# Designs tried in a protein design chat: VHH binders against q01730. Part 4

Target 1, 276 residues: q01730
Amino acid sequence: SKSLKKLVEESREKNQPEVDMSDRGISSMLDVNGLFSLAHITQLVLSHNKLTTVPPNVAELKNLEVLNFFNNQIEELPTQISSLQKLKHLNLGMNRLNTLPRGFGSSRLLEVLELTYNNLNEHSLPGNFFYLTTLRALYLSDNDFEILPPDIGKLTKLQILSLRDNDLISLPKEIGELTQLKELHIQGNRLTVLPPELGNLDLTGQKQVFKAENNPWVTPIADQFQLGVSHVFEYIRSETYKYLYGRHMQANPEPPKKNNDKSKKISRKPLAAKNK
Below, E stands for the ipSAE of ESMFold2; O stands for the ipSAE of OpenDDE; V2 stands for 0.75 times the mean of E and O plus 0.25 times the DockQ between their complexes.

## First folded at step 1 (VHH)

Design c09 (framework vhh_8cml_1)
Fold by ESMFold2-Fast, scan of step 1:
Structure c09 (fold): chain B 276 residues (1-276), chain A 126 residues (1-126)
Amino acid sequence: as target 1 above (276 residues)
Amino acid sequence: EVQLVESGGGLVQPGGSLRLSCAASGRTFSDYAMGWFRQAPGQEREFVALISWSGGSTDYSDSAKGRFTISRDNAKNTVYLQMNSLKPEDTGVYFCAAERLYDILTGYSPAEFDYWGQGTQVTVSS
């Protein structure tokens, strides 16, 4: 493993497009001398460090296509993150984000967005978030979402949507507009019913994945899950289910109680507790 | 980068229990989602259980649900599989696997995992 100074100098001298600075004890990108002069790089991996912020200077790395901040302590992002015009993969998993900056949805080429294990909810998403119409994979697992905004249906190129271990009480009917979807992960929520429009999707094939365990499903749906995913999808396409769903919505039942205690989550602890 | 060593396998009667352990070395263990897979003679390797890098999320195959429990101890760099109500059909070599996509896996196929142990034999028979 090379020092940070050697990594920067070698990238510059040999015109190396990929720089791996993972697990280097980095607390601030501003302390990495010469980092922002590496305008030629297309990939920067800063995973497993101690970053609490991302400076606006990140926009100087204008050729970035892959930016990986997995497992840091990042609490906020600069608005300038959306100025990375070539960015295709952004990994912010295992951080401490409770909001995304205004204008975040202005990225025009983003294909993979990892936001798993943060402190995000539906109010964390900026108004233009669903302008990210180039997304093919969106990971929002282990956050605090109680609703998935209906504008999710605008992300018609999505092939993977992961919403595992949130507090979702419902899925919007617009989920059925995601006709390219191959994987839907909705385990560990507060879901009691599925929108019939989900039946517009075929998630039952050998190359498709549908995971929905650990939800308080109403008995008719729970019974179908015990028979198999194919039975679930046949059921929700049926007129019998559409009637049940309509009656359930009309009754407007009290949502199930939250079972996920997030107080023990490292992202919610003071930084001293995580570093200790 | 990471090395995985399984232990805890053995011979048990139907209805018995076993606790498998997988000790990790190398990179920080808590950076990886951890899975258990098994392979019976003449069959393909199949998914058994998954735990996220934090331990906050778990997933199980249909055959393992209600009988097996996956857990991890990040301080000891170890993942466990508690297997109860064992059946002859559970016989096989059990493999520990690690992957870099943390809390999400594409299809839970063996191809999605980057690092593998050498396996530990579990035999369920009288």
Scores: ipSAE 0.000, ipTM 0.183, lowest interface PAE 12.1, mean pLDDT 84

Design c10 (framework vhh_8cml_1)
Fold by ESMFold2-Fast, scan of step 1:
Structure c10 (fold): chain B 276 residues (1-276), chain A 125 residues (1-125)
Amino acid sequence: as target 1 above (276 residues)
Amino acid sequence: EVQLVESGGGLVQPGGSLRLSCAASGFTFSSYAMGWFRQAPGQEREFVALISSSGGSTDYSDSAKGRFTISRDNAKNTVYLQMNSLKPEDTGVYFCAAKRYDYVWGSYRSEYDYWGQGTQVTVSS
């Protein structure tokens, strides 16, 4: 593999738009001499490193369309991340994020956002998060969401929504507004019922995916899942189900207990002492 | 033991077609996104196509878009690459690769956990 110095020099000398700095033991982007002078680059891969922070200097890379931080130890993002006006793909999966910065929803061209395996919940999302109306794929699996905000319905271009292995107790009726949705992954949550408005979507076609296993579904819904996904969607569109759902919501049942032991999740463990 | 075994390569004339297959074993195939990469003599290994774990999302390099189609059969633990309108510049060793997390953008080699040994594709008269 090439040294970091050679990667920077070659990108500059050859006017190379893509830079791959994955798996280089990088603990700080500030230690990569000349990185922020590469204003011409459109893609930067920093996956599988040891980053704990992203400096505001990342905004100097104004032509970035793809930024990949998968599998680092990042705890916080600078507000300047929203200054990357050309950014289309942002991968922050397998990090240690507890929150997203104020103004994050100002990334007006963002199409793919990967936030799987972090420490995010509904309170982690800034007020303008659902202004990201250009999103076609949103991955929030392996986080701590207990509710999905109703404003999810504003993301009408979404084709993929992944919410696997959270603590969701309900889905908002506004999920039925996601008419372009091709994949919905809601496995491993605390869901007991589905909103009837989900029936506005057709997730039963050959090109569609609906995954909902490992939820404490009420018996009528569990029975339909055993028959198949097409039966689930026929059922939730029915007047019989709408009546059952109305009664269930009126009863305001106590949510099921959390069954996911996340205490051993890598993102929740203390980081090793620096310079030990 | 994780294995990815490519097949279907060969010699074709410009304008011809080939269908590549990749048989996977030793991991939960249906939980992995699958990609195809290629490497021409003296060149870097480059991205060709990506398919999500469910098969619902695909992505292609600019050179492959409109000519190649990636698909998968999770019941058979197999991913395919249908290549049409082949050109001499498509010549290279084609590699199958698997990545753990199911996200759409996977054009980077470093994102992939498992790799096959490759199958040769030659486009020449």
Scores: ipSAE 0.014, ipTM 0.306, lowest interface PAE 7.3, mean pLDDT 87

Design c11 (framework vhh_8cml_1; at its last look DockQ between E and O 0.02; V2 from the best seeds 0.00; counts 0 for: pae E 13.0 > 2, placed apart)
Fold by ESMFold2, look of step 2:
Structure c11 (fold): chain B 276 residues (1-276), chain A 124 residues (1-124)
Amino acid sequence: as target 1 above (276 residues)
Amino acid sequence: EVQLVESGGGLVQPGGSLRLSCAASGRTFSSYAMGWFRQAPGQEREFVALISWSGGSTDYSDSAKGRFTISRDNAKNTVYLQMNSLKPEDTGVYFCAAGRYVTYDLKPSEYDYWGQGTQVTVSS
């Protein structure tokens, strides 16, 4: 493999727009001399490193369209991340995030946001998070969400929403406003009912994906899943189900118990000092 | 850029086994989640198996679970698919795929690099 210095020099000399620094043991971006001088680059990959923070200097990379921090130990992001106004793809999967910075929703071109396998919950989202109205794909799998905020309905361009393996006890009716949605992943939650408004979506076609297994569905819904996803959607659109749902919500039942201890998730493991 | 080359396909009788290999070129193999997909004539590419970048997590289609095993060797830049108890419905072209922005999604639209495929035919 090339040294980090050589990668930076080569990008500068040849005006290379894409830089891949994956799996290099990088603990701080500030230790990569000349990195922030590469104002021309459109793609930076820093996956599989040892980053615990991202410095404000990231904003100096003004032309970034793709920024990949997958599988680091990042605990927080600088507010300056939102200054990357050309950013379309941001991968923060498999990190240790429990908050997103104030103003995060100011990234005006963001299309794909990967936040899978972090420590996020509904309180981790800044007030302007749902201003990310350009999002096409949002991955929140393997986090700690119990509630999906109603403002999700503002992300009308979403084609993919993944909420697998959270602690969701309900879905808001506003999910039915996501009329461009092609994939919805809600497996592995604590969901008992579906909002009838989900029936507004076309998730049963050959090119669509609806994944909802491993939830404690009430029997009428569980029975439809045995027949197939199309039967689930036909059922939740029915007047019979709208009545059932209304009665269920009026009864205000106690949410199903959590089944798993999450203390062993990678995102929850402590950052031990291993320098020798 | 990543180049993927599949091998190990062939003709096998029902109940038989095959082991597919996917050799990846490039220094970035360990940055990718890897998947196997298959395509029968006139059908869409169908998910078969997924393995995370580290090999710590795997997932399988309903038809593959219990019969197929995906594994990876990051030192050799290779992904494997062990296919046991093969059935005629497993017939198709098997593609290896790599996705940098994929965590555990099963959809082919999230994979940017694909091999040319290797034919698997299960015929009595």
Scores: ipSAE 0.000, ipTM 0.212, lowest interface PAE 13.0, mean pLDDT 85
Fold by ESMFold2-Fast, scan of step 1:
Structure c11 (fold): chain B 276 residues (1-276), chain A 124 residues (1-124)
Amino acid sequence: as target 1 above (276 residues)
Amino acid sequence: EVQLVESGGGLVQPGGSLRLSCAASGRTFSSYAMGWFRQAPGQEREFVALISWSGGSTDYSDSAKGRFTISRDNAKNTVYLQMNSLKPEDTGVYFCAAGRYVTYDLKPSEYDYWGQGTQVTVSS
């Protein structure tokens, strides 16, 4: 529309580094004339539109530090997204991603990655995903993760890890390597036990956040949660708990059933469905 | 702790289809991640497809994507591999493998239990 033309023109003429194109009914970035000529911009907000794809041309915006696609219908990303060498904040929350492109982890400056409310699982992550060692916040809530890969421990600068409302049946011991972690959100999963190595972290302070409700915790852990988070961490640091955890993992128990039907989640409905 | 038996292998022409089955005789089948691997003559065992314990997540080798579909029926203790558009390069012994419910790695060394294999031959 006319308003998009004006935004592009003003950014170009006034050398404006931030462009907000949110809530404009945009179905394709390729339809925004002159968008990819704005090599000077450092922030592009395209939230609340109707994008189904991100064209490779996004790499022409080489000075981008913040790229926001929150609440679109994006099903896949181009490999060229990794060419944005200055990118620090990428928001892809509330989309329809079921995979991330090969080479996605080659960004050297990415600090915040928002992937909440997509269709991602542990096999959606490319082999180099955990090369994103500059990450300080990773949001993977409301996806389909059953397992968090052990390589999460390589992201040692993480301060926020959000895994709420997935189908996690376990957390890897390597989570204990995230010594800078201030917020861990694991509520709404299928967790029965916590790795003892989580006890290496101090998430009980006034400035820390630990949320773990709505999980089928084994009775010993559930009892500690009733007493408070500080009691949970004291317990998992104990030799008694380490023995319990070892026995539980050796038994390879059938994960508890969770009555959480995600088939009606809007991100799973086909965009091209006809007569259905 | 679990025994795996593959079936459904055979000889097919290029472009044909085949459905492999893997029956588990174990007490806790639904607690295992299940994978399919194959081995061609003179080559190492390679990954083909993986399905999580619940069936909620799947993964495929690049050669299998778009042609093969892995599925499971936990009530029947069985995992399946539907193979379409078969090519001569798909020839090999296909193995069913079970790993603990936390297994997501594509390496043969990460799987604790293996079937004996079933031969798939794609040839005219």
Scores: ipSAE 0.161, ipTM 0.599, lowest interface PAE 6.1, mean pLDDT 88
Fold by OpenDDE, look of step 2:
Formats: C-alpha cells, structure tokens, sequence
Structure c11 (fold): chain B 276 residues (1-276), chain A 124 residues (1-124)
C-alpha cells in the first residue's frame, strides 16, 4: 500500500479529487502531513482507523462532498464540520459520539447522514439538527434514542430513516409527514403502538421497506404484523385503531423495560490504553 | 423444531365440506402464525389462509374467501381449516405451515416449518 505521504502527493500532483486513507492505523488527522492542504478534494475516506477526534482543520477541505469516518473512535466533532457547505455525504457510523456539535444542522447540502453505532440520544442532537432539510437518508441505528423528536417531520425529503436497535418507546405523529419515505427501520426498539399518522405513508409496496420486528407490540398490532405489512397499515388507518390508540396514549402506560445491555456495545468499550 | 401433521383430507363431492387439522409439536405453537397452502397437480403451491398467533387476525386467498375458515386452538397446538362449498378446483394437497412473521406477499419461503400435506379431492 502507498504511504500516506504518497497519497497526499499524488492527489496534489494529479489533482485527484478522491483520497482513500482507509485502514491505515491513523490516530490523528493532524499526523497526516499535507492532508489539509488538499482543498481540491471532494471525497475523503478515513474509515477503519483509530481517530478519536476530528480537528477543526477539516474546514480547510472546503470542497468536500463525501466525508467518511466509518469505524473509528471519534468522541468529538468540531463545530467547523458544519462549515463544509458542499458536504452531501457524511459517514460517522461506528464511532463513540455522545453528542453532535453545536450548529451541526447548518449544513446546506447534506443528503446522507450515517450515525449508526454511536452513543447518541435525543439530547445529543443540537437545536438546529432538524434544519438539515436536504437529508434524504438518516441512519440512527444502534444508538440510545428513547424518543424521536417531533421535528423529524421537518425532514420532508427523507427517503430512508433507520432507527434500528434503539430504545424508542414511541414514534411521533409527525413521522406521517415524511411523504417521500421509502424505508423505515424501527426494529429492535420498545414500541408498543404506532401512531395512526404513520398510515399516511405508503411503505407497503415492493420497493418500500418497513422493518418493525422485535418490538413489544400490543396484541392487535402484533397480530397484524404476523399477517404482513399491508395488514398493519390497513389496521392503523382504521377508525377502530385510532380509537384504541387514543385510549392507549391517554392511559400513559409504563414503557417496556430495556432488555438490551448496551454496555456491551463496541462504542462503549474502553479504549485500549496506549501502552506507552 | 416444530413438526406439523395434517389430517382430515379425503374425497368429497362438489358442494361438500371438509375440516382439515394440523397438529404441531412442541411448546412454541403460540409463537407462530399458521398458514394453509395447497398444491394442485402440475401447479405451484398457493396460499389459502393465514391466522395470527393469537387468532385475532386472519387472511384468505380470493378463492377461499367466504367458503373457508381458518381457526386455531393454542391449548391443543392445532390449526384448522373449515372448507365449505368445495369445488373441483379446490382439489390438491393441502399443507400446513408455521412462521413467526409473514409478509403481505404471503410467500411460502417465509414459513419455517411445513407439514407433509393431506390430499383433498373434490369430484363428482
């Protein structure tokens, strides 16, 4: 494999817009000499490294459209990441994020946001997160969300929403406002009911994906799931269900217990002490 | 592993009735949706009826609607198919199937366990 230096030099000399530095044992972006001088690059892949932080210097890569930090150890993002105005694809999957930086929602062109396998919850999102109205795909799987904020409905261009293996106890009615949604992944949560407004969406076609297994659904809904997705949606569109749902919500039932020991998540494992 | 054994098939005249039974082995019967399928000679296996684990929901093929009734007794680990107003077109081997979850496509591949089938013949 080419040295990091060579990769940087080649990119510069040949004006190569894509730089792939995946699986190079990089612990700091600052250690990659000349990386931040590559202002011409539109794609940077740093997946499968040992990054713990992203330096503010990332903002110097002003033409980045794709930034991939998949499978690192990133615990903190700089606010400057939102200054990347051309960024369309940001992959932060399999990291150690507990929070997103202030102003994260300021990205103007972000279409795909991958946040799978982190330590995020509803409190981890900045106040302007849902200003990311250009998002078409949002992956929040394997995090710690108990509540999906109602502001999710503001992301009207969403086609894919993945909330797999969180701790969700409910879905907001505003999910029904996502009229372009083609994929909804809500399996592996603590959901007992679905908001009737979800019935406003068409997720029952051959091209659509609706995954909702491994939830403690109430019996009437569980029965429908056993028959198929189409039955579920038909049922939640019914007046009978609306009534049931209303009564259920009024009763304010205790949420199901968390069954998953999330302490065993890779994102929560202690970082191997650098044997100095 | 769940073993399914169908019974109740036989020869019947058009307009007649049959009641099929499927007995499941094991203690996990109540965890499975149960389905009936049939296969006529030279044809593909086709969906007939489905019942949820609790029995609270049922579905039928268009051909079966109004004539067939699927039911289950979880205490007996048995699913039933009451077939009324039988027609020659209903002739085939009827299979019982078990699955945790099925999709709206009602594909046989979604079922985990199958019986050996019972022959139903409707003929004058």
Amino acid sequence: as target 1 above (276 residues)
Amino acid sequence: EVQLVESGGGLVQPGGSLRLSCAASGRTFSSYAMGWFRQAPGQEREFVALISWSGGSTDYSDSAKGRFTISRDNAKNTVYLQMNSLKPEDTGVYFCAAGRYVTYDLKPSEYDYWGQGTQVTVSS
Scores: ipSAE 0.006, ipTM 0.219, lowest interface PAE 11.9, mean pLDDT 92
ESMFold2 (binder alone), look of step 2: mean pLDDT 81; pTM 0.823

Design c12 (framework vhh_8cml_1)
Fold by ESMFold2-Fast, scan of step 1:
Structure c12 (fold): chain B 276 residues (1-276), chain A 124 residues (1-124)
Amino acid sequence: as target 1 above (276 residues)
Amino acid sequence: EVQLVESGGGLVQPGGSLRLSCAASGRTFSSYAMGWFRQAPGQEREFVALISWSGGSTDYSDSAKGRFTISRDNAKNTVYLQMNSLKPEDTGVYFCAASKYIEYDARPYEYDYWGQGTQVTVSS
């Protein structure tokens, strides 16, 4: 409803800390005259636009605490994104990312990272990704992860971990180190067993969430799910389960087949595709 | 910033239906995921339903699945909860909430804006 020029001018003149540029048909941040001179802003919302890149100039917005790129067409991030020293919330959900830039884990104050509905897998994460030890919430749903790296256990402040609708064949034992965890979402993967160390967590309380449906669980685990989440956790803490888990891992069974057809996922479609 | 106002609550018999509405003021409604939560007498707020910014993704609590339908009209800045086959256990104050994040079975502490609530009573 206001032009982008007026939004920039108004923010500068009235010293407004929050700028909402959502759903403005923006194809490039560089086309928004004066945007990068708004060093005072603490929040920038660019959701529902047509961005395919984020320019390194984003680092000029040194006071940003919240940066929202939800539902764009972003294929890559500049390394300079990690120069935003005050950034606490970064939303990159519903984009086209297949990798994260080198040094991404240098964002030392980041509390919430939304990466749902991209094209990420375990090879997409830079070597320092798990240096993001201030994270309280990590959303990785609707990506292509087959393995969650063991270094996930370093994110000890994590309260929410969402891994829904990936291709995970296993969870690392280090998941049991996430003692602050209140929500674990692992629905729609290729999981057959749970690591016994998950039993170190109490996700059975009224304020906790554990969602694990739509996985090819082995019969003993599937039977416990039928009885309820509390029965699952009691079971995986048992010596009986630890023995069965050890036997299952020694047998090294072939992973279940991928059942998710991702060919129609919008993030896989070519940009500027013509209508048929 | 958004302000949320719920309406459509009331007294209904078991097996009946109600449609709740949540009207949002402000230009940013289409940028937020919207959720419905409820609070039964003497209990904490619990998640009921969630809808993404576009309306393309929805999620429901196990108690709401198959009975409740969440929808939104971004042109009218309104989110709806159609409640069918109501049970006495559905009695409570229903709250509309807005979140900047994509969530499933979201916790109350993750929502940025809340309405004042609308009372739903299911009683014979």
Scores: ipSAE 0.000, ipTM 0.219, lowest interface PAE 15.2, mean pLDDT 85

Design c13 (framework vhh_8cml_1)
Fold by ESMFold2-Fast, scan of step 1:
Structure c13 (fold): chain B 276 residues (1-276), chain A 126 residues (1-126)
Amino acid sequence: as target 1 above (276 residues)
Amino acid sequence: EVQLVESGGGLVQPGGSLRLSCAASGRTFSSYAMGWFRQAPGQEREFVALISWSGGSTDYSDSAKGRFTISRDNAKNTVYLQMNSLKPEDTGVYFCAADYPSELYRALSQGEYDYWGQGTQVTVSS
């Protein structure tokens, strides 16, 4: 494998737009001499290192379109991360984030945001988060969300929404505003009912994906799942279901019990090592 | 940019074995999770196996568990699928796929993968 010094020099000398620094034992980006002088690069992969922070200097890499921090130990991001005006793909999966910085939603071109396997909840999202209206894919699986904010409906270009293995007690009616959605992953939550407005979406085709297993669904919904996803969507569009939903919401039932041991969650993916 | 080329398919009898290879071109192969999918005649494409960028983590469909092993050689930019105890139900075109960034759960959705090979035919029959 090439040293970090050689990777930096080769990128500079040969004008290489992509730099892969994965699995190099890097504890600080500031220790990589010359990294921030590589203003020409469009892709930086720093996955599988030992980073605990991202320095503000990351904003000096102004041509970045892809930035990958998957599987580090990052606890916070600098506000300057939002200054990367060309960024289309940001991977922060499998880190230790409990919050996102002020102004995070100011990214103008972001299309894919990976936040899977962090410690995020609904209070972690800054006020402008749902200004990321260019998002096509949002991954929030294996976090601590109990509520998905209604402003999710503002992300109208969203094609993929992954909320697997959280603690969601409900989905907002505004989920029905996501008319371009092709994939919705809501497995492993505390959901008992679906909003009827989800019926505004067609997630039943062969190229669409709807995954909702491992939720404590009320019997009428569970029965429809046994018949198939198409039956679920026909059911939630019906007047019978709208009546059931209205009665359920009016009764305001106590939420199902929370699973406090995330190592025993349904997904149990080998890369979700933060709980071990 | 990644280009994927599958090889190793063929005709084999039930109980036999095959080793599929997927050769990747591109400078960032080691940063991609790699998956194998298959499509039987008249059926949808389905997930078979996934390997993380480092090879330290794998995932399999229920039908593949205990019979198939996915591995990778990052020095050769190649991912492999060792298929043992093959059954007629394993017949299909096998596709290699690369996903970036590396989230194992994406392997359950063919719509999320960035790069696909053209496929290699596997036929299991007596």
Scores: ipSAE 0.005, ipTM 0.230, lowest interface PAE 9.9, mean pLDDT 83

Design c14 (framework vhh_8cml_1)
Fold by ESMFold2-Fast, scan of step 1:
Structure c14 (fold): chain B 276 residues (1-276), chain A 127 residues (1-127)
Amino acid sequence: as target 1 above (276 residues)
Amino acid sequence: EVQLVESGGGLVQPGGSLRLSCAASGFTFSRYAMGWFRQAPGQEREFVALISYSGGSTDYSDSAKGRFTISRDNAKNTVYLQMNSLKPEDTGVYFCAADSTWYDRLGYTSADEYDYWGQGTQVTVSS
């Protein structure tokens, strides 16, 4: 690895805080000689490599603020990932995670967590996950969630919550506690109704985003979506909707069936995104 | 045909201000996170600022925080970088970039994650 050796040497010699090791065919971080001695670095990009694991040694990079593992083959994370006390941005999108390690929620400064395109569900989240109260953006799109835990309401600093292309059958009422939310993406789920408490949020402004297409919405809600997002929020705040929602929940209807085509995640990427 | 065209660069004294603009065409601008990067001679491109596709969320490098403000106008397909209290260390070619990998998230701080790039505009801070 001539190129990798040069990157490590340049970072050390020039005291460069940011190291970009993307698209270098790296199968193991342990093969990058001298990587874990770079205690001064604040950003490490390892996107588009062939990593299957993250070694505990990552915790030696104590000054990391940004760690990017986008598009690898990572199946699990070491518990030591939570020892990165300065970490603000962690990108684990397009990997093979089916669980997050115990203690993961101990990261005290984490602001952006990208977990899009993994194999996560509600059972994948450790008990302390919602102790990540500094999160401003949480991306869980293109996973296997059927339920969003009620503790999501503890993440009161969230400005962006992306749950696109999961198998969600419902949203918890605690979603209404996310008063700083500017963007909510819930497209491509199995949602039939919205909790009235979502009406406590202002997602209808010019700089706000609410995306909810490709859900099996009941007719009254589907009709409001046809008119526009502002009509949806006006409707769910109404006494009429609260009554209908209560009756719907009391009837306990069977959830809509899963869309098996969702298993082909790569087909749902934007046109400008790379497919492989 | 995707195009990103930067403007507003120039020569300023330390402590001065500049407003950079980036005009976008050929893609659905309102679906892309936008970033500003800079590059000094002989160095790699470094992150400066990013903004989500709606404009609802922003992030900054430590060197830019408190001095620079990123904004966007989706009706005009334009992203801006207001730079105040400029320092000699801010000298470099400034690039705007678009991230399309996921249109429902903030852009990345790594240059390799961005799909589209402008040609850059020179910013020189000297006396």
Scores: ipSAE 0.011, ipTM 0.213, lowest interface PAE 9.3, mean pLDDT 84

Design c15 (framework vhh_8cml_1)
Fold by ESMFold2-Fast, scan of step 1:
Structure c15 (fold): chain B 276 residues (1-276), chain A 126 residues (1-126)
Amino acid sequence: as target 1 above (276 residues)
Amino acid sequence: EVQLVESGGGLVQPGGSLRLSCAASGRTFSNYAMGWFRQAPGQEREFVALITWSGGSTDYSDSAKGRFTISRDNAKNTVYLQMNSLKPEDTGVYFCAAVRDYTYSYWDKPEAYDYWGQGTQVTVSS
């Protein structure tokens, strides 16, 4: 493979807009000599490295549209990440994020945000997170969410929402406001009922995806899942279900027990690998 | 960087079982999510099962759920597909595939995968 110095030099000399620095054992972006002088680049791939931080200097790469940090050890992001005004795709999957920085929702062009396999919960999201109204895809799978904030309904352009393998005890009624949604992944949570407002969405067609297995669904809902997704949506739109849901909410039942075997998703994360 | 070789295919009666193995060569196997796909004659490749890089999460097609189990052993650079209650409709060439940078919306799409094995034939017939 080319050295990091050669990658930087070639990008500069040949005006190459895309730089792939994946799987290079990089522990700090600051150690990549000349990286932040590459203001022309539109794509930077740093996946499968050993990064623990992202320096504020990342904002010097002002033309970035795609930034990929998949499979690192990043524990926090600089507030300057939201200064990347052209950023459309940010991949932070398989990191160690506990919070997102203040002002993170200030990005005006972000379309795809991948946050799968982190340590995020509902308290990790900054106050302006749901100002990211340009999002088309949001991946929050394999985190620690117990609730999805109602402000999710403000992301009206959202086409893909993945919440698989969290600890969700409920979905907010505002999920029914996501009228552009084509894919909803809610498998592996602590859900017992669905809000009737989810019935406002059409997730039953050939081009739509609705995955909800591995939840402790109450028997009436579980029975409909056995018949198929179309039956689930017909059921939750019915007056029978709205009555049942109202009674369920009035009873205010104790949430199902939390699965405490979550050490697997963190302790089993591989270290960044080098090609030997 | 990763080469994949499938084994364990064969002829089996309806209701029978088979265990497929996929042996990977290369130092980065543990950084890949691994999928199984199948292809019947005249059909496109369809998703069967996926296991994430750590083994912490799995996903299955509707036809495989409850009958098939995917697992992996990163120390042996191997992924497995245990197939129970086999039906004639399960007949096809089974492919092992690897993907590094994935999103949950694309892991059932063949186009998302970086590396593919040659395939192993599974025939379910009386």
Scores: ipSAE 0.000, ipTM 0.210, lowest interface PAE 13.3, mean pLDDT 85

